# VHH binders against RCC1 domain-containing protein 1 (RCCD1): the designs that were tried, part 4

Target 1, 376 residues: RCC1 domain-containing protein 1 (RCCD1), of Homo sapiens (Human) (a6ned2)
Amino acid sequence: MAEERPGAWFGFGFCGFGQELGSGRGRQVHSPSPLRAGVDICRVSASWSYTAFVTRGGRLELSGSASGAAGRCKDAWASEGLLAVLRAGPGPEALLQVWAAESALRGEPLWAQNVVPEAEGEDDPAGEAQAGRLPLLPCARAYVSPRAPFYRPLAPELRARQLELGAEHALLLDAAGQVFSWGGGRHGQLGHGTLEAELEPRLLEALQGLVMAEVAAGGWHSVCVSETGDIYIWGWNESGQLALPTRNLAEDGETVAREATELNEDGSQVKRTGGAEDGAPAPFIAVQPFPALLDLPMGSDAVKASCGSRHTAVVTRTGELYTWGWGKYGQLGHEDTTSLDRPRRVEYFVDKQLQVKAVTCGPWNTYVYAVEKGKS

## First folded at step 4 (VHH)

Design k03 (from d06 with Y103P L104F; framework vhh_8emy_2)
Fold by ESMFold2-Fast, scan of step 4:
Structure k03 (fold): chain B 376 residues (1-376), chain A 124 residues (1-124)
Amino acid sequence: as target 1 above (376 residues)
Amino acid sequence: QVQLQESGGGLVQPGSSLRLSCAASGFTFSSYWMHWVRQAPGKGPEWVSSISTSGSSTNYATSVKGRFSISRDNPSKTLYLQMNSLRPEDSAVYYCATDSYEPFGDTPYYFDYRGQGTQVTVSS
């Protein structure tokens, strides 16, 4: 029997629709705040207006613009328009249900499908059954999409281990540690060196020869973490979410200086500001169309990553959390609303002597699971 | 240029059947999933059904499952929706759509190429 770990979930960022972020204060939370004591949460999936919490006991609870609860839930995935829920069926099968978010867990779902997980063979490790979390289905042969058709089969040759969806794109990590991307590419989020969309999964050739352990999709940017702890990041950077140079973020959203967009020889887009200034204009990277290696401060190894619409969060092997990107609602957890174009460690967890084990970003908020240091 | 042309709508009584057609041109029809979406007056668009490139996989909204059947004929570039046991709640303009994953702007729609629609009215 496995013993239950002594840890807690924390939330910070946007909660203007009543999403649970600890104390539920106002419309935003700027510092990590512990979620309700005594609730053993094993999955958090957040949309911009509501959050889905799944407990180890199989209870699903919705918080925010969508509300309600359901039992026998194994997994849930929240998008703005749709909620996908994986429930225990009347036998060994699981039931996938997709609801319109506005009527989630009430009345009839928009769509439902029985899913039979693959049985373990003599030569098959249990890890294959553990590979899939929504939006990837347990059988790893299909995924759920917020865009119709909701059930999307994967080609037989793709042995998916992880699948993550952004606002317009998808990332797939296969059993061999290779990364595939498809969907909208206008912001460089597919990583193929072009801004063209891809209708089918396409291998990221720039990452061949490297073994990836994790992928994360943001609204319009992408991240992967290698087995050796290296971070590769690409896509849209106008909020600094790639940790590449951007313009003065203190004036995010303001038209203070005239912008000119220039294409670099490698396909990256550089915007220049203040062409009429006495000094040379400061360049910044708006779009990075191929994977860029990102070093964390002090040479820290990454083990987990998650992305919001315009921010990025990474957990290190030593249990530290780094965040950067758009910070307007406090989603970076630095006790302020300042956006960052460089990784910064979230000092709250260091100060409280907590070791971070997991992070899950909603579009405009961040959820973190942490345990006390020195506890087994 | 992508073009989708719906037909087959009309005024029918509750319990009746209709078959809608969508003629596609300007793209490789056999390479795309196809969808039926409907919109009632004063309401937002509602997804009805989807069909895979080969026709081997179909999906239906719960409200129409068991009553509607989607099919396609790739050689003729035509999508169909067979509607049985029609109800007043099925009254809407029905649109043919494809999901091409074209660069998605700031549009609230999930489908990139929509036809002009065909009106279905179920009334006694």
Scores: ipSAE 0.000, ipTM 0.263, lowest interface PAE 11.6, mean pLDDT 80

Design k07 (from c13 with F103W; framework vhh_7sr4_2)
Fold by ESMFold2-Fast, scan of step 4:
Structure k07 (fold): chain B 376 residues (1-376), chain A 123 residues (1-123)
Amino acid sequence: as target 1 above (376 residues)
Amino acid sequence: EVKLVESGGGLVQPGGSLRLSCAASGFTFSTYAMGWYRQTPGKQRDLVADISTGGSTKYGDSVKGRFTISRDNTKNTVYLQMNSLKPEDTAVYYCAVDYPEYWESGDFSPDYWGQGTQVTVSS
C-alpha cells in the first residue's frame, strides 16, 4: 500500500564515467531512462564525473568516478573536487563531512564538524529547523564551498532559505523571497547589470517587489522562479541556456541569424545585424547581465528549476518538464543531441502518462522524479 | 567563430623538452574543458591530456609523469609542457575544445580543433 502516488527517478545525458542513468552501459543517454536504484531516493546531487544518491532511509550511494556507500546520511552535495555529506546524529545535531572527491567515503575527510542549530535569537525556532539543503548548512548561517576555506559564514542579517553555487558565483534566497548574488560576474551571472565581480552578497534590486520561491545556479547562468510561477533568467548564453537567440544554432541550419562588425572612421567597431532594420529579428545574445522574464510555451507556470553547466530544466505546475541549452550528450532528453535556444517540452513524460515532480541537473546530465498520473 | 592556434612544435632530440601553446578565441574559454590530442600517420587521434574548467587534469598512460597540461584563463591559452621526449612521441599535436573523459575512442569527439603543430623527436 502506497502512502503517495508511485514514482521513479529517471536519468539522461552524460554518463562517460559510469554514472547511473538507467542502463549504465553507454557514455550518453538521449531519452529519459528509469534508474535501477530508483526507489525511495530523496536527493540527487551530480558533478560532471560522479553522482551522489541519498535515500529516505539515510543511505548514500556514489556512482561514477567516485564509488562507495555510507549510512545515516541526511544530505549530500557533489562537486568536481569535493563531496560534502551531512550525517544524522542521535538528536537534532548533524555531522558535516567534506571529502576530496577522488577519495570520497574511503579516506579521512579533509574537514569535519558538528552542525548544531545556533541558539542565538528568539526569531523562529521552527525556521532554524527548516534550514535549506546543501550547500547551505542546517544552521542557515553558513554554506560549504568547494574551495578553501570550506566553511563560509554568512552575514548575521542574512536569513538564508536556499543557496546554490555555480562554477564562479553564488545565489542566495532569503526568508522574505529576496535574491542575492556574489562571486565572479564576467559572464553576467550576477544579474546586477555589470560584468564586475562582487566579494559580498548583493541584493538583486531588479527583482525587488517580487517574491521568489526558488533559485538555481548553472555553471555561468542563473535562474529564479517567483511564487506566482514566473521565470527570471540571466548570465551566459553561448549554448542557448537562457532561451535567448544564440549564434551556435546557425551551424545546424535551423537559424539564419547574421551579425557583422563594422569599423568606424575613428577606428571604433560596431556590431550590427544585417536584419536590425525595423521589424527584423533581434540579434543573438551571448551575455544577459540583468534578469530577463522568460515565458514558457502555452503560458505554463513554473514551480521548480535546475541548471547544468550549459542547460536549463524547469518543471511546470501541471507536471511537465521543459529543457533547453547545450544538448551534445542528450541532457535535454529530446532523443537527440541537438542544442536549443528555446524551451522544449520533454515528450517522454507526456507519452508515458507521467507527472514530473522534481528535477536535478548535473553539469552535463539531468535527473527527474516522476509519478503516474491518476494513480494512488 | 571558434579559433584555436597551436605553436611551439619542432624537432628535438630524445630526452629533450618542448612547450606547446594553444591560443583560443571566439568562445568563452573559461567555461570549457581543453585538451591536447596527437595523431601519427595511419592512426586515429589519441588523447594526450585534458584539463577541466576547475583545473582537474587527466593524462594518457604513455605520457603520465612526463607531460603537464595547464591553462591561463586571463590569456585564453592552454599549454602542454613535454619533458623526457621519446621518438614514439613524434606526432602532430592538436588543441581541442573538449570535455573531460577517459582516453577512449567512442561516442564523443571534440567540437572544435586547431590546425595542429608537428613534434618530431629524432636523434
Scores: ipSAE 0.011, ipTM 0.476, lowest interface PAE 8.9, mean pLDDT 81

